# Designs tried in a protein design chat: miniprotein binders against Peptidase M20 domain-containing protein C757.05c. Part 2

Target 1, 375 residues: Peptidase M20 domain-containing protein C757.05c, of Schizosaccharomyces pombe (o74916)
Amino acid sequence: GPLNFGYLSWGQHSILEQDSVQLISHQSLLPAGDNLISLHKSLVEIESLGGNEVNVSDFLKSYLESKGLTVELQRVSSNPTVRDNVYAYLGSQRNTKVVLTSHIDTVNPFLPYYIEGDKIHGRGSCDAKSSVAAQIFAMLELMSEGKVQEGDLSLLFVVGEEIDGIGMKTVANKLNADWEVAIFGEPTENKLGVGHKGNFRFDVYAHGKACHSGYPQEGFSAIEFLLRQCVKLMDTDLPKSKLLGPSTINIGTIEGGAAANILAAEAKAEVFIRVAEDIETIRDIAEDLFDTEHSEIKVIQYSPPQYLDYDIPGMDTVVLAYATDIPYLSDRKMKIYLFGPGSIREAHGPNEYVTFSQLFEGLNGYKRMVMYNLR

## First folded at step 14 (miniprotein)

Design j05 (from x03 with Y14R E15T)
Fold by OpenDDE base, fold request of step 15:
Structure j05 (fold): chain B 375 residues (1-375), chain A 89 residues (1-89)
Amino acid sequence: as target 1 above (375 residues)
Amino acid sequence: DEVEIEVTYNGETRTYYFETPRKSIYFIKILLRRIARRGAKEVTITVTSEDPEELERLAEEIKEALEKLGYKSVEITVEGNKVTITAKE
């Protein structure tokens, strides 16, 4: 009988080299220098991709405690990794007139820190560890100048802004701290945000019946239907905001059909509306047009426009076209500002950077904003 | 010419600004449908326009829309460059 050579598949136990993640002791993360640039460098050099912010939160706790601040870690989640917001203030007064807030998470991928001329590169160098560093130094300088006391100013750094806003949602629901003014740190080119447009993104799927194009009465074109409904949408004058400008409609994609001689059985469009005013009515328009016998709508993103405070004399203003964590605190009776160093155009890019000048201008901007609101 | 539309219902007032009034009527009709679905017993709409023809057109279209939504009394008042439409269930 044939010798069944049982090939002993030598299971190569790939020794998973336990990459000894050297638990770099939290003490070893403290920068050797004590200035804005060294702090910013330390923050950027710590990888803090959304969902893995623990190292930067722990660094911030240790750093801010070394400056004589009271620091609270607010647990957002613990599985699979610990995710903590950082809340810092002077003494024991958790409620402060002003809070400086930004996010400490970053988008993928991680990019290493490096300097190119006047540009500081790295993931989060602009979005938003520039704001974090500048906000910290704004507080520290104002403290050293004797311009802020206990109850005047706090710092709030949140996780998961870039993903789902879970950090700021946890603040809104559980931190139990009150503020008269919140200053959000995002890349605004050191201008005051007057507001940001809302995001209404949706996909449309149209359904038809294929037939020979010579006998169109035997079918129904999904493409023709989709096109006619898209034209109705594009021909709708949406209300403009005096502050935010017009709502804009982008039909970003259109696809469907099989051939020129066949009526299309299927068609799809991806639509993005930047909403200046009344997102609820705009959604109802989309539903009226696209939730039909011949089509369905899938909402991908729904975020209302935000109006912000910008009442600080001699600061330039800007309209922003991106969402922030601000909506999670919008139900609070407080002033909300949006300001930070760097450009959103450089954020999330492969060459993300902030300039040295933008960082220092950002620092001075935050100091000005704090002092204006403490008067 | 820009048109201003002030809408008051259920103790709330909102003001809308349109750059192309001739293309705004669909939005307005959808807004009114939403208002009606929210059970607004009374709706007041004030349209302001420097174009009297557009003002009249919008007022009539709004009136017809409110009537189609089941409002039994729809009254129009014209005062210069402003038209006020009041609808009641």
Scores: ipSAE 0.610, ipTM 0.912, lowest interface PAE 0.6, mean pLDDT 90
Fold by OpenDDE base, fold request of step 15:
Structure j05 (fold): chain B 375 residues (1-375), chain A 89 residues (1-89)
Amino acid sequence: as target 1 above (375 residues)
Amino acid sequence: DEVEIEVTYNGETRTYYFETPRKSIYFIKILLRRIARRGAKEVTITVTSEDPEELERLAEEIKEALEKLGYKSVEITVEGNKVTITAKE
């Protein structure tokens, strides 16, 4: 008799209704009025891509003047667009013991402001309008508490940090203000930067002669040359900083050639060295390896490592791996701190955010740092 | 085996730390080339290592590098875990 293989109907397991996570519109929990969160929101909602900072500079001028500060707009550029640094202080004393400083420009693209749980999203929400907002409120609270007077504290917000540092270069050369202490605002997870590694970014272009791979003596492989020189670089032990740790080499890209049966006429690599010590000698190594008969080097970024002040009791410390505007003021005889809310790991991402707690901790951090340096 | 290298020239002293001494010699040679180009008449290098073989190797390679750069008098002094190389024009 025919064995009737009964098709076992796999039962429709009812996909349990995933509980609609009610997006509790946390919009209703924002404190009403002029506060840290509302200022931060206002700053983030103003698009301020590098080279187009005028709207945020004008906003900051008006806002800080409404708080009773003297505000200077330092013209950085007028063509094609107006670009102004914002310098604010009490009364007429342009020289202050402490300056709180950060940048008001952001990377591309613009991202809209929104809240997701405890996260505040948007371009510049973390880098660095969180620091800007927290620095402003640190000054305003200290003023209201009677803890700062004329000559104690100023605010400096600069343009173009994310591009070329033209804002801070203009401060260094033309603002003619003196400080004993500068506190830079960048995303440090609310830890004191002990220093940051330098950035040495360069492109290598190798040049060869194409020929049939069966007759390699008739050509020169740009790829083979580039690879051999890259191996020499990677096999070089670079000096370690006791404070900053090791230098790190990343060969981030490699490209070249046309086909497996042809020697490559052209090759390129993009290299990034995070420099712990002696960037000049590291550059000389790169030039020795890659400025040759068969290759050229193009420097994309050259910023030396920075050592910072971190002498504030009871604050956690961190080593940072990114450049800042600090080098433009480092020749001055002053203390330099680096501190701010949020993580640099989120700063340039598509999901850039700062948390409410990080923002308030940042505010308290700046107040603590100011008060420590005014004693 | 971390190696410390102290370099003194033109009244300036710098100290370098290397985790892989065998791979540090290229950096040192490039540094010495720069020092020579700056017209240093006297260069003093002190190498500190707990590995006597590495210490001897680095000292000899540094001596050879200085001689190739045109220093006529290169003296090596060994004191325990330290080797001092003094080069003069």
Scores: ipSAE 0.570, ipTM 0.898, lowest interface PAE 0.6, mean pLDDT 90
Fold by OpenDDE base, fold request of step 15:
Structure j05 (fold): chain B 375 residues (1-375), chain A 89 residues (1-89)
Amino acid sequence: as target 1 above (375 residues)
Amino acid sequence: DEVEIEVTYNGETRTYYFETPRKSIYFIKILLRRIARRGAKEVTITVTSEDPEELERLAEEIKEALEKLGYKSVEITVEGNKVTITAKE
């Protein structure tokens, strides 16, 4: 008789239910009413990707008018959509001693608002709607305290910082308002920016001649050329700024060739230099290395280092390594500060956040900076 | 190991700081090339370093670079931890 091999039923190992992290909807901890946190939430919940800022500018106009401010919408463009800067002040005096300014556009993609413990998440929660909310409440609190009058303080919120700076360029060229002090809002970990390094971005295209790798004398490797020139660049000691620190070189991308047995006919690198000192000579180095019979250079970005005001006692300072809208107003005879809640390291990321503590510290920072410059 | 380089030409003075002096010479050569192209008839460079060997090396390399750019009178003066190179067309 056939031996009935009893199939041993392999026990279903219970997949341990991953503990659903109860998103404790800390919605219950938000103070009821119109406050810094509720304004910040409202701003973050409005999608305002670069080029589509109309909803946030219209919200800001209505909100600031409800607070008794005079609000101007400065038209930046009308096609394909309306894009407006928001300029707000007390009464009729368009010229003010101090302006608090930040951008209302955000990078792609939109990320929804949510709270995780002490962290407020969402696109623009850190960059830069935290600064926008804190600047607004700094003005509103100083007004309620009787510390600012007509002609003392204004608010300027611009579009398109993350793209091309068209918002602030339109301010520089067409907004007939004067200021003695501008305070720019960007994520600085609530520290005063002493300056920011310049940006020199360029693409390198190397050209060679393909041949069989067994007969390298019959060709020219674009990859070998590009690598050797990149090594020369990376091995160059660039001048250090005592204030801004060292220049840094990033070879961000490298591509080229077809196969291991073929000399590469084409190669490309994308390079980013954070410039502490003498961008003109650094550009000449890049041209000397990469504008050759075997290569060409394409400049993508050229912005010199910027030095800022940081003369406020008892505030921590920081060196920054990113571009801002500041260069568009640098020709004006005014003080320029850079300050805001949150970290630039979390900006543009998939987990962008600001903490409740950072947001309130940012508010207090702006109040302090305004009062220091009004004395 | 930090080196200070003060460059004077056309009535302007600029100071540079380098953390790795042995790797700074390419930057200096490119800078000098620009200065020469701008028609500077006289260039004064003061190098300050606590390393006497690096100080001597940089001074000679700067001198050679200036001579190659067409400066005919290149003089080196040593004063302690400072070397001054003066070049004239």
Scores: ipSAE 0.503, ipTM 0.871, lowest interface PAE 0.7, mean pLDDT 90
Fold by ESMFold2, look of step 14:
Structure j05 (fold): chain B 375 residues (1-375), chain A 89 residues (1-89)
Amino acid sequence: as target 1 above (375 residues)
Amino acid sequence: DEVEIEVTYNGETRTYYFETPRKSIYFIKILLRRIARRGAKEVTITVTSEDPEELERLAEEIKEALEKLGYKSVEITVEGNKVTITAKE
């Protein structure tokens, strides 16, 4: 059955309740006590814009300890702000067969919590506090039902996913916990993510020698060099994935030069490749074209494509186009799943929401995935 | 016309799919360069294409690339819509 930690709390109502009876009556459609919806509300109402996660980390420590879990705060950064990951498990066994994990930071700007019909609005209500809340209640309900014990299941909530990934990087390098299965929470409409394309972003800086354009033999055009190399890149077919689709090349900006009658001394391009397959060879191509006597590359982002586990019977699947923290753990010998409530369409936008049914379906989905992997 | 390229060396096999075969050769050349730098003694490339002209063109370009990388024995075997290129040091 469903786990209910709730408690009726209106016995201490204030003198103002008489004047706001209809508002209170409307809001009383929200279940009383400690439950999935109230936890989700608490999480969404705590501002945790990237770089400012300390309050949600502290809340989670207190909340999870109050449920009988052992909680470790992993210090990720102390400067300019304190930022802590949250790792929670039953008893004293830090290594568990399964870990449920998601992130607790949100993108800018903060959006207030409110309910409209079947939708729960707020910054992070979908991405990814819906996953966080559902994962927590999946663990709590399985504990209450006697279906998990020490060593079976842990919770891992990280900072910084939307900005720099520093939370999961710190986990990968320094938490020193072992898992056989990781279940990552992101909005997948409660479907198993089968994978996502990688991201390869780099800047190219080309160098030439200025001279009057009537005497080109006296100089070297950085723009002309850069254009020729960019054409070679664009004329290269990159591999496709049957699962993820084609790789794509976007030369997002190009600039250089001083004037029409002067060979360009400098030029720059910003390139973004969505990688379907073999990021290593694609990087070799970029280096062959752009790491030369006339130019250099500055790598901004280098994240391989991810193929995920989706072997749980009866669950629908989806191909994802967005990045996650998964690559930071992808070199470990474990199963990795991606699953969570809500739609990416609603994430990051000005009208972010998740629905009540999506939250409850997500909770049940996480319980199913945990039990499948504990057998 | 789509092409499938399977590359095998040191017990590792990897399959690639390309939409535009004529534009795929640069990727393949860079891949083979890395394989050679890793010391592969034998490399086998199988090209599958429904276009005989593309198949022949790719096979010759792959053979030339392997020879430039220092493989002394490069054999081409044709079988229907497939060509197998085997390079040995």
Scores: ipSAE 0.711, ipTM 0.943, lowest interface PAE 0.7, mean pLDDT 88

Design j05 (from x03 with Y14R E15T)
Fold by ESMFold2, fold request of step 15:
Structure j05 (fold): chain B 375 residues (1-375), chain A 89 residues (1-89)
Amino acid sequence: as target 1 above (375 residues)
Amino acid sequence: DEVEIEVTYNGETRTYYFETPRKSIYFIKILLRRIARRGAKEVTITVTSEDPEELERLAEEIKEALEKLGYKSVEITVEGNKVTITAKE
């Protein structure tokens, strides 16, 4: 359809930023009309707790179509609720060189939108509706400036990142769109994420044979076995990463037994390893120690470390302490970046916010990253 | 007391960093066991450390592990702060 540049026709991004900076000390002084701030407000005011994303998906479809984009809703689930991913692009070319992507669900509970000084509060105001709004306006501004054409850039907004990851899983398996570069939005303080450590969590169940402790030859202590194997694990140094830091081993809980005078028939440990490198060998170690005639493992979480692209000159970098949807696309041959406004420390908390400057810096960051990758 | 361990097999090279050499041998043994099970005909391990005594002890343990895995020719060469262990079937 026809391109609608009305949202940009009475001002450059810089003009709006200038007015916003000069007047942000009071909420009644916010820029009027259709702009980055008003889009962000609309997104934050729509409740999209994980599993309840349909209203924000429908809003995005209407909004992006009104800007002249082709929009596909990808059905992820219809039971118990309708959950749709949103994929948008120019014209009819669904495959683009670059995709800007963010999730549109938020964690519990909903928090109302309000502005206090330079801070924009609300659930999702930082994670990740700040990235959603900034990515949309990066595309709209690049279109208006004539720097993006059909096949260059698309937008992908997914459901369920904070709970089950089903949105990006469905994209990976069924959207059938190809990209050379993906730029994921998450709170990175507007720095390029270089990666994050993996998570390997498992439970160990040890089994013994109870008997009176005075005659231990008549039984087998589950506790003593489990303790010995856990010491072997703790005495094993695991690889470190120059970029991500050391792997760590945590025996988080250990329990078992019935009484002091009885050899323990059962014991359990909960183990959490933060993986810097080579999760496959670390799993082999865990199996060698704990998958035995006296014990078994139940794997709770198994996610390898993730390395990202961060080759854009002059941009600061950060190592992440959190996981993302990125692994669902990591087996594709493409560059993957992570970048977005605000701090993870503020996200998910009871006082979530993003600042006006973080939003505008994020917008400019996305434009820079897109242009770098279209060259 | 950091050690760098570079493992090359089937034309692929991977580098590992460990903080405590003595505690790294179990990881290395399990890694080598998997490499051998995958049929690697030749494995080269280069160990780099600023602690020459731990370098030597680690190299000896790696050589023993490779021999137990069935490699018939295990050669150790020393060059400064590096030891190269080459195992061939």
Scores: ipSAE 0.680, ipTM 0.933, lowest interface PAE 0.8, mean pLDDT 88
Fold by ESMFold2, fold request of step 15:
Parts: structure tokens; C-alpha cells; sequence
Structure j05 (fold): chain B 375 residues (1-375), chain A 89 residues (1-89)
């Protein structure tokens, strides 16, 4: 016999009593020693709110070195605090075929670690310390099984994803490591992310000439102009993506004018376009309609759509509604995957959690993705 | 009634899908205007549609747009559910 909890054993894949593990609800039922659950607990208990990541980086350096990995801390900034990315690999070969990567910062506020039933609560328990823990154990298990060697696989954990993206930006510019495949960890419910639509948000300011509404020939209505141009925008079909779905146009707010008997001298709209394809041409359309003698635009957000690799047999897929650090590496010639435990719906919220099953499924998913890409 | 539009210039091809073909013309015209402003000497557009009336309408709109942009040789070739418009300056 295996352990009382069926699958809570280093190096064991048997499921002897799945139900008893799913019902873990008391601290004394947690596996002792060094395992996926204890690593996840250690990570979640370390406060790493964005901008305050040094303690989790130092922990990871020590932990990964204790497992026989070479670890580099990449200094991202020292002011006001030290912020280090963590890059780990076997031996001395810094370039690897596959990199497993995720972020080690969390959103505000800090939430304490606790277990309730099958749920592991805490800030970052899902986003993204579940991915971090699962990725680490995927590498450790593959090493133990003799399935990875120097040059095959590395780990990359970055700071600042939730606030400024500076960690991955520094990797892109200064780490000087090459990979053929990157597997990014974020909450995808253990499904392969296929991509996400882009975001194009802009404000339109229309200008007219006020006059009494009984003499409209003496003026020019900003509201009338803006309404006509917005209708023309809404009457334009934008490209769809077979993978990401349709582009969409939302006139989120519209306002203007001073009084019913006065032609409007000013009008404003706030426009948000979810972009499936060709953000450059969509911007040209916005400029053609709104950058005129009667109006101007102010671009608030301009982020193109992102496509990902999802070619691993037998894995479910999902279209994502959230942004990641992936764009910092999108111009490299490599495969890019996105996959991780838990749901974005529970991440960032006041009741963040991941389940034990999701965490172990994530571990197995990462092992599967690594092995697929090493063959 | 979906339409597929492939645009080729300077040896590169990009494919677009539109759900409402009659409403896609403005996007296509703005795209072609940018291509022309960037100095493309030859542009090829292939329109694929299962609706022959929509295919003809789009092809004529695209041809007219290219002529207004200054392309002097605009030829249309029809093969089944596809129309290819080739414009040269």
C-alpha cells in the first residue's frame, strides 16, 4: 500500500483513495514534507504584492538550488525595493528547448492562506502561485523520472505582471536566453489558451458652433456630427477571427450640448473596440471618421490581438478575456502556450482559491506539455 | 453569409473574414487606401463567397475603389465562388 490519501506521494502515480484526498479539510490531513502542496503553501504565505516581490524571489532561489538547479536572479530594479526575476535550469546550459514561466507577484490586497474542504485559499493561491508550484513540480518529477536533461527545460518566474510588466520586459531585453517553446502559467481552468482579442479604446471630441436652434444655418451641431459618425462606425463590419470570434464596437458613453434651444458646441463619445483582426486598419477607420476638421480622437488603449499555440492532442481549449506578459515575447520565433490551474473568475477577487484537484491536474498538464514539445 | 478576402501586395498575403459582406466595404476601402499610400505597385484581392450576387457586388466595389486610388489596370477573374481582382499602377 500507498499512502492513505492515494496520490499524495513523491514518485507515485497510483490513485488508491481519491475521495479521501478531495475531502481534506483539516491542517493535520496535509501531506508532510516537501511536495506540491507544501511548496504551494510556502509561496502563498509569502506576501508578494506587486512591487514587493523580493521575499518570494529569495525563497525560490533557495528552494530551487536545494533541488539541484542552477539559479540566476535577474535584477529588475532596486528602487524603491529590490525586485528580481528568477531563472533556473540544469547544469550550465542557459538556453533550453522549453521554458515553463509564470509570475510571482499578486494583486492587492493580501489574503491569508487557509484550507476549507477541497479549496486552498489565499492571495495568489490561484493567480499565479498555483502555476508556479505546478511548473516547479513538473520539472522536478520529469528530472526524477529521467525524462529531462541539461538543455531541455528551464523555469522562469517574473515580477510585476499584475502591475507594470517590467519583469518580462527585462527578460525580453536583457536575460539573453533562448528557447524554442514557452509555456506561460495563468488561470485557464487547465485548458490551453488559444488567444485573446485586442483592445482599442479611444475618446472622440467633436466641435461645433453654438447658435439658437431656430437658426441652425448660423451654426454647426457637434452632437449631430458625432451621432452620424458613430452610426457610420457601427454600420461597418470589422474582421472576425475564426479562433477569437468577432470584433465588436461599443459606444460606451456619449454626451454633449448645453440646452435644448442651442445647437451643441461640444460633444464627446468614449469608444471601445474588441479587436479580432488587424488593429491598424481599425485605427485607420477611427481616424478617417473622427480625426477631421470637426473632431479629434485621443487613443487610450491600443493592444493588438494575441494568438497562441494549442496543438497538444487531447487538451481542451479556451478563448481568454484577459491580458498576460506574452506580448513581450510575441516577436520571437517560438511556440507559445498558455495553461494553468484555476479560474480567472476566482483570481483577483476577495475569495481567491484553487482546489487540490486543479493543482494536481495542472501539474500533470505541464508534464504533458513539456514531454510533447521535447519529442 | 460570410465572405473571405485575401489581400496580396509586396509578396505578402493577409486573409480577412467578414460576417456581413455589404458592411465590410468601408473596412476594405480604408485598407486599400493605406496600401496605395504606402506605394504598392500591384495589389491582388481574392474574394470568396457562396453568394454570387454578393460576390459580384463586392468585386465591383473593390474595382471602383482601386480605380479611384489611381491603379490604371484593374482586372477581374472569376473562378467558381472566387473572384480575383488584380490592380497595377
Amino acid sequence: as target 1 above (375 residues)
Amino acid sequence: DEVEIEVTYNGETRTYYFETPRKSIYFIKILLRRIARRGAKEVTITVTSEDPEELERLAEEIKEALEKLGYKSVEITVEGNKVTITAKE
Scores: ipSAE 0.683, ipTM 0.935, lowest interface PAE 0.8, mean pLDDT 88

## First folded at step 15 (miniprotein; from j01 with E6T K29L T44I E54A T84I T86V)

Design n03
Fold by OpenDDE base, look of step 21:
Structure n03 (fold): chain B 375 residues (1-375), chain A 89 residues (1-89)
Amino acid sequence: as target 1 above (375 residues)
Amino acid sequence: DEVEITVTYNGETYTYYFETPRKSIYFILILLRRIARRGAKEVIITVTSEDPEALERLAEEIKEALEKLGYKSVEITVEGNKVIIVAKE
C-alpha cells in the first residue's frame, strides 16, 4: 500500500517580530521642565546672526536673572542695531576666579532647530550655543551643589566672534572685570585645546587696464596679475609648528573682469591663512606679493597662534586649526582654557549638529574644569 | 623630507621647520630682508636636510640673498647633512 507521507504542515509561525522600533521620540526622553536640552533649544531657536544678537542677549538676561544671577548687559554697539555682551555672576562680586565664556552670535545662514536621532541640528547648535548652554548649566548645578559662591564663577557671553571679535574687544577694553582663569567655549570635541593656529585674513585688490583681448599689449590684466601672485603664495612653503602642525592657505574668493574678450581692469581675492608659525614673516610675504604698483592689500584679521593651558589631569587634549576670541584677552595674566561640545568640522556646515551625549559631556567637562581651578 | 633651518642674529636663535625645502626659499628671503632692515651685523643660518640637492640649492640661494642684502662676507661650511652660512657686514 502507498506510504502516505503525511505532509507535516510546518505551521510557518511567521514570528512577525514586530520590531516595534519604538521610535523613542527623543522628545519623550527630554526631562520635563527647564533643563540643559530645553535651554539649548531655546538658544538655537533664537536667530542670532552676527550683528543681530539682541534677541538672544535679552533672552539670556531674563533667563539668568530668573536663576538668581546678577546680569550686566555691556553695550558693544547701538548702530544700526543694539548689540550687548552678557556678563553674569553671583551677588555683587564682578571679579571672579573663573569665567566661563563663549559667543552667542552665529554664522550665516540661519538653520532651523530639529532633532535627528541623537543629533540636535540648527545654526549655533554646535557653534557655540552648545557651549553657552553647557556653561550655564555647569554654573547652575555647581551653585545648587553648594560648590561655588560669590567671587568664584561668572558667565560671559559675547557678540560678534564670527565677524571681527568686537564683543570680546569691548570686554578687554571696557568691562573692567578680572579673572584668574578663563574657559572659552568652542567646539573641541570635549577635549582641551593645547593651542590654536593664528588667523591672517586679507583682501587683495588688483588693478589693471582694460583692452580688447586680441591686442593684450595695449592693456594689463588684473586677473592675470592676481592669479600669478596667488600661485606664488600657494607655492610658498610656510614653516610648520611641531605643536600646531602646518600653516594653511585658502584663497576663499576670486572675482573680476567684465568679459572673455576684454582684459580685466579689476580683480579681487579674499585670502585666509591659518598660521602655525611666524605670522610677522607671513604678513611680510603678503605685503611683498600684493602691495605693489598693480595691487593693494586690506588686512581683515591679524591674530598670532595661541598656546593654551591644558594642565587638567584625565582630560584629553587636541590641537585646533582655528582661532577664537582668546587673543583679545591673552595679554592678561590668567590661565586660558579652550573646551566645548561638538566638532568644528560640523560648525559652519549646512548640517551643523551637536549630539545629546556631547552636550552632557560638555556640561560635565565645564564642571570639572571649574572645580579644578577653584582648588 | 623635513628641513630644519636655524637663524641666529642679534643674540637670538629662531628655528623653522619646512616640509618642502624647494618651496621654503621665498619665506627665508623675506625673513632675511627683515633681519637686514633690523641692522643685524652678523647672521648665522644653518640648514639641515637629508636631501643633498635641496641642501645645496638652499645654501646657494641663501648666499646670493645675503650678498644682495649687502653682507660683504658670506662663508658656507658643509658638515654632512648640515650647511652653516655665516654672513658679516
Scores: ipSAE 0.637, ipTM 0.918, lowest interface PAE 0.6, mean pLDDT 90
Fold by ESMFold2, look of step 21:
Structure n03 (fold): chain B 375 residues (1-375), chain A 89 residues (1-89)
Amino acid sequence: as target 1 above (375 residues)
Amino acid sequence: DEVEITVTYNGETYTYYFETPRKSIYFILILLRRIARRGAKEVIITVTSEDPEALERLAEEIKEALEKLGYKSVEITVEGNKVIIVAKE
């Protein structure tokens, strides 16, 4: 396509301050990539639905190189599409004290970019291109202020977070970079995430022996068994976390039987436990109750709770109700923070947005978090 | 009333908080069963609550469970709002 014009210098303002009232009447009048808002717009306008991230990865490589950073593209897959993580740092030192990280894929469907009042709309405008843009500008501003140098800070942007987590899995296994602090970007309303509960979801299949209900001694009711075991589960208090709140038990569905005058030969329940503490013991409870001669368990989801660092003075905190890529790095000895612009309540919905103030507050928050951890 | 339960074995301590003390015993029993299965020779359980009835009930049930799991010496010490249970094989 058209000639590559590259980005303008940090001096967009200086071009407009020339001695004379002259309009630069070409494509350079409002050049891309010269401020936080224009970078955010560029990112949101690039469709990066999960599995189709190549264009946003290529954009980030070019943009970050134009800002003087060393950029590595980490190939995650080539089929059915090219998918690259983006790792950027100063000079040649790949290991840095702090890494700012977020994801560059978005959920379906694509939503176009537009501004309405103080809201910036578009798919990924909040989750998580707001964090990506704010993290980039946090690094760029700290560089220009002389506050970070080689070995201090890096940027890591991954594919696939909303689908399969393959981007961060590939980082964990194959990037071979070390950090002391990781700052993950997700919509937290610019508050430090303290953690999130785990998820334990399982199905219970109970088995009985059908017979006429007038002769119950000739059979075994799967429904009665399942109901009794579910009551025992609900009567069990599970641990709470002072930070994450209580564990909760939800028996979301229950079904079984063929007819009122027949003991039920089969029954099923779907159970979802939000885990505050000790998922292993909670699983042992489920197995003690439901892995019996009369029933079996099928585990659908088993994800332990995650606790995070939140020790930065003056920053508010929040408990998160959503999962992140953080567990893929949780085995490493490091501090892990979670922080980012916007609200998760709008992030996956049909009217996703972030506000201008949330973006700028996020930028300043990332700068504060980086400086705190470098000192 | 809340209850705090700590379990110490093999040099490590694990802390749990429960909202409903009388409904917490099943979780504790399952936990203790796993600890015994792993061969712990000594287990120390501390129960802390502002509810004296909860302290008494939990201590009695925990002691009974430990004896059934094969611990031959199970001693209970009461210290204010806290009960300490020491089990030895």
Scores: ipSAE 0.694, ipTM 0.935, lowest interface PAE 0.7, mean pLDDT 88

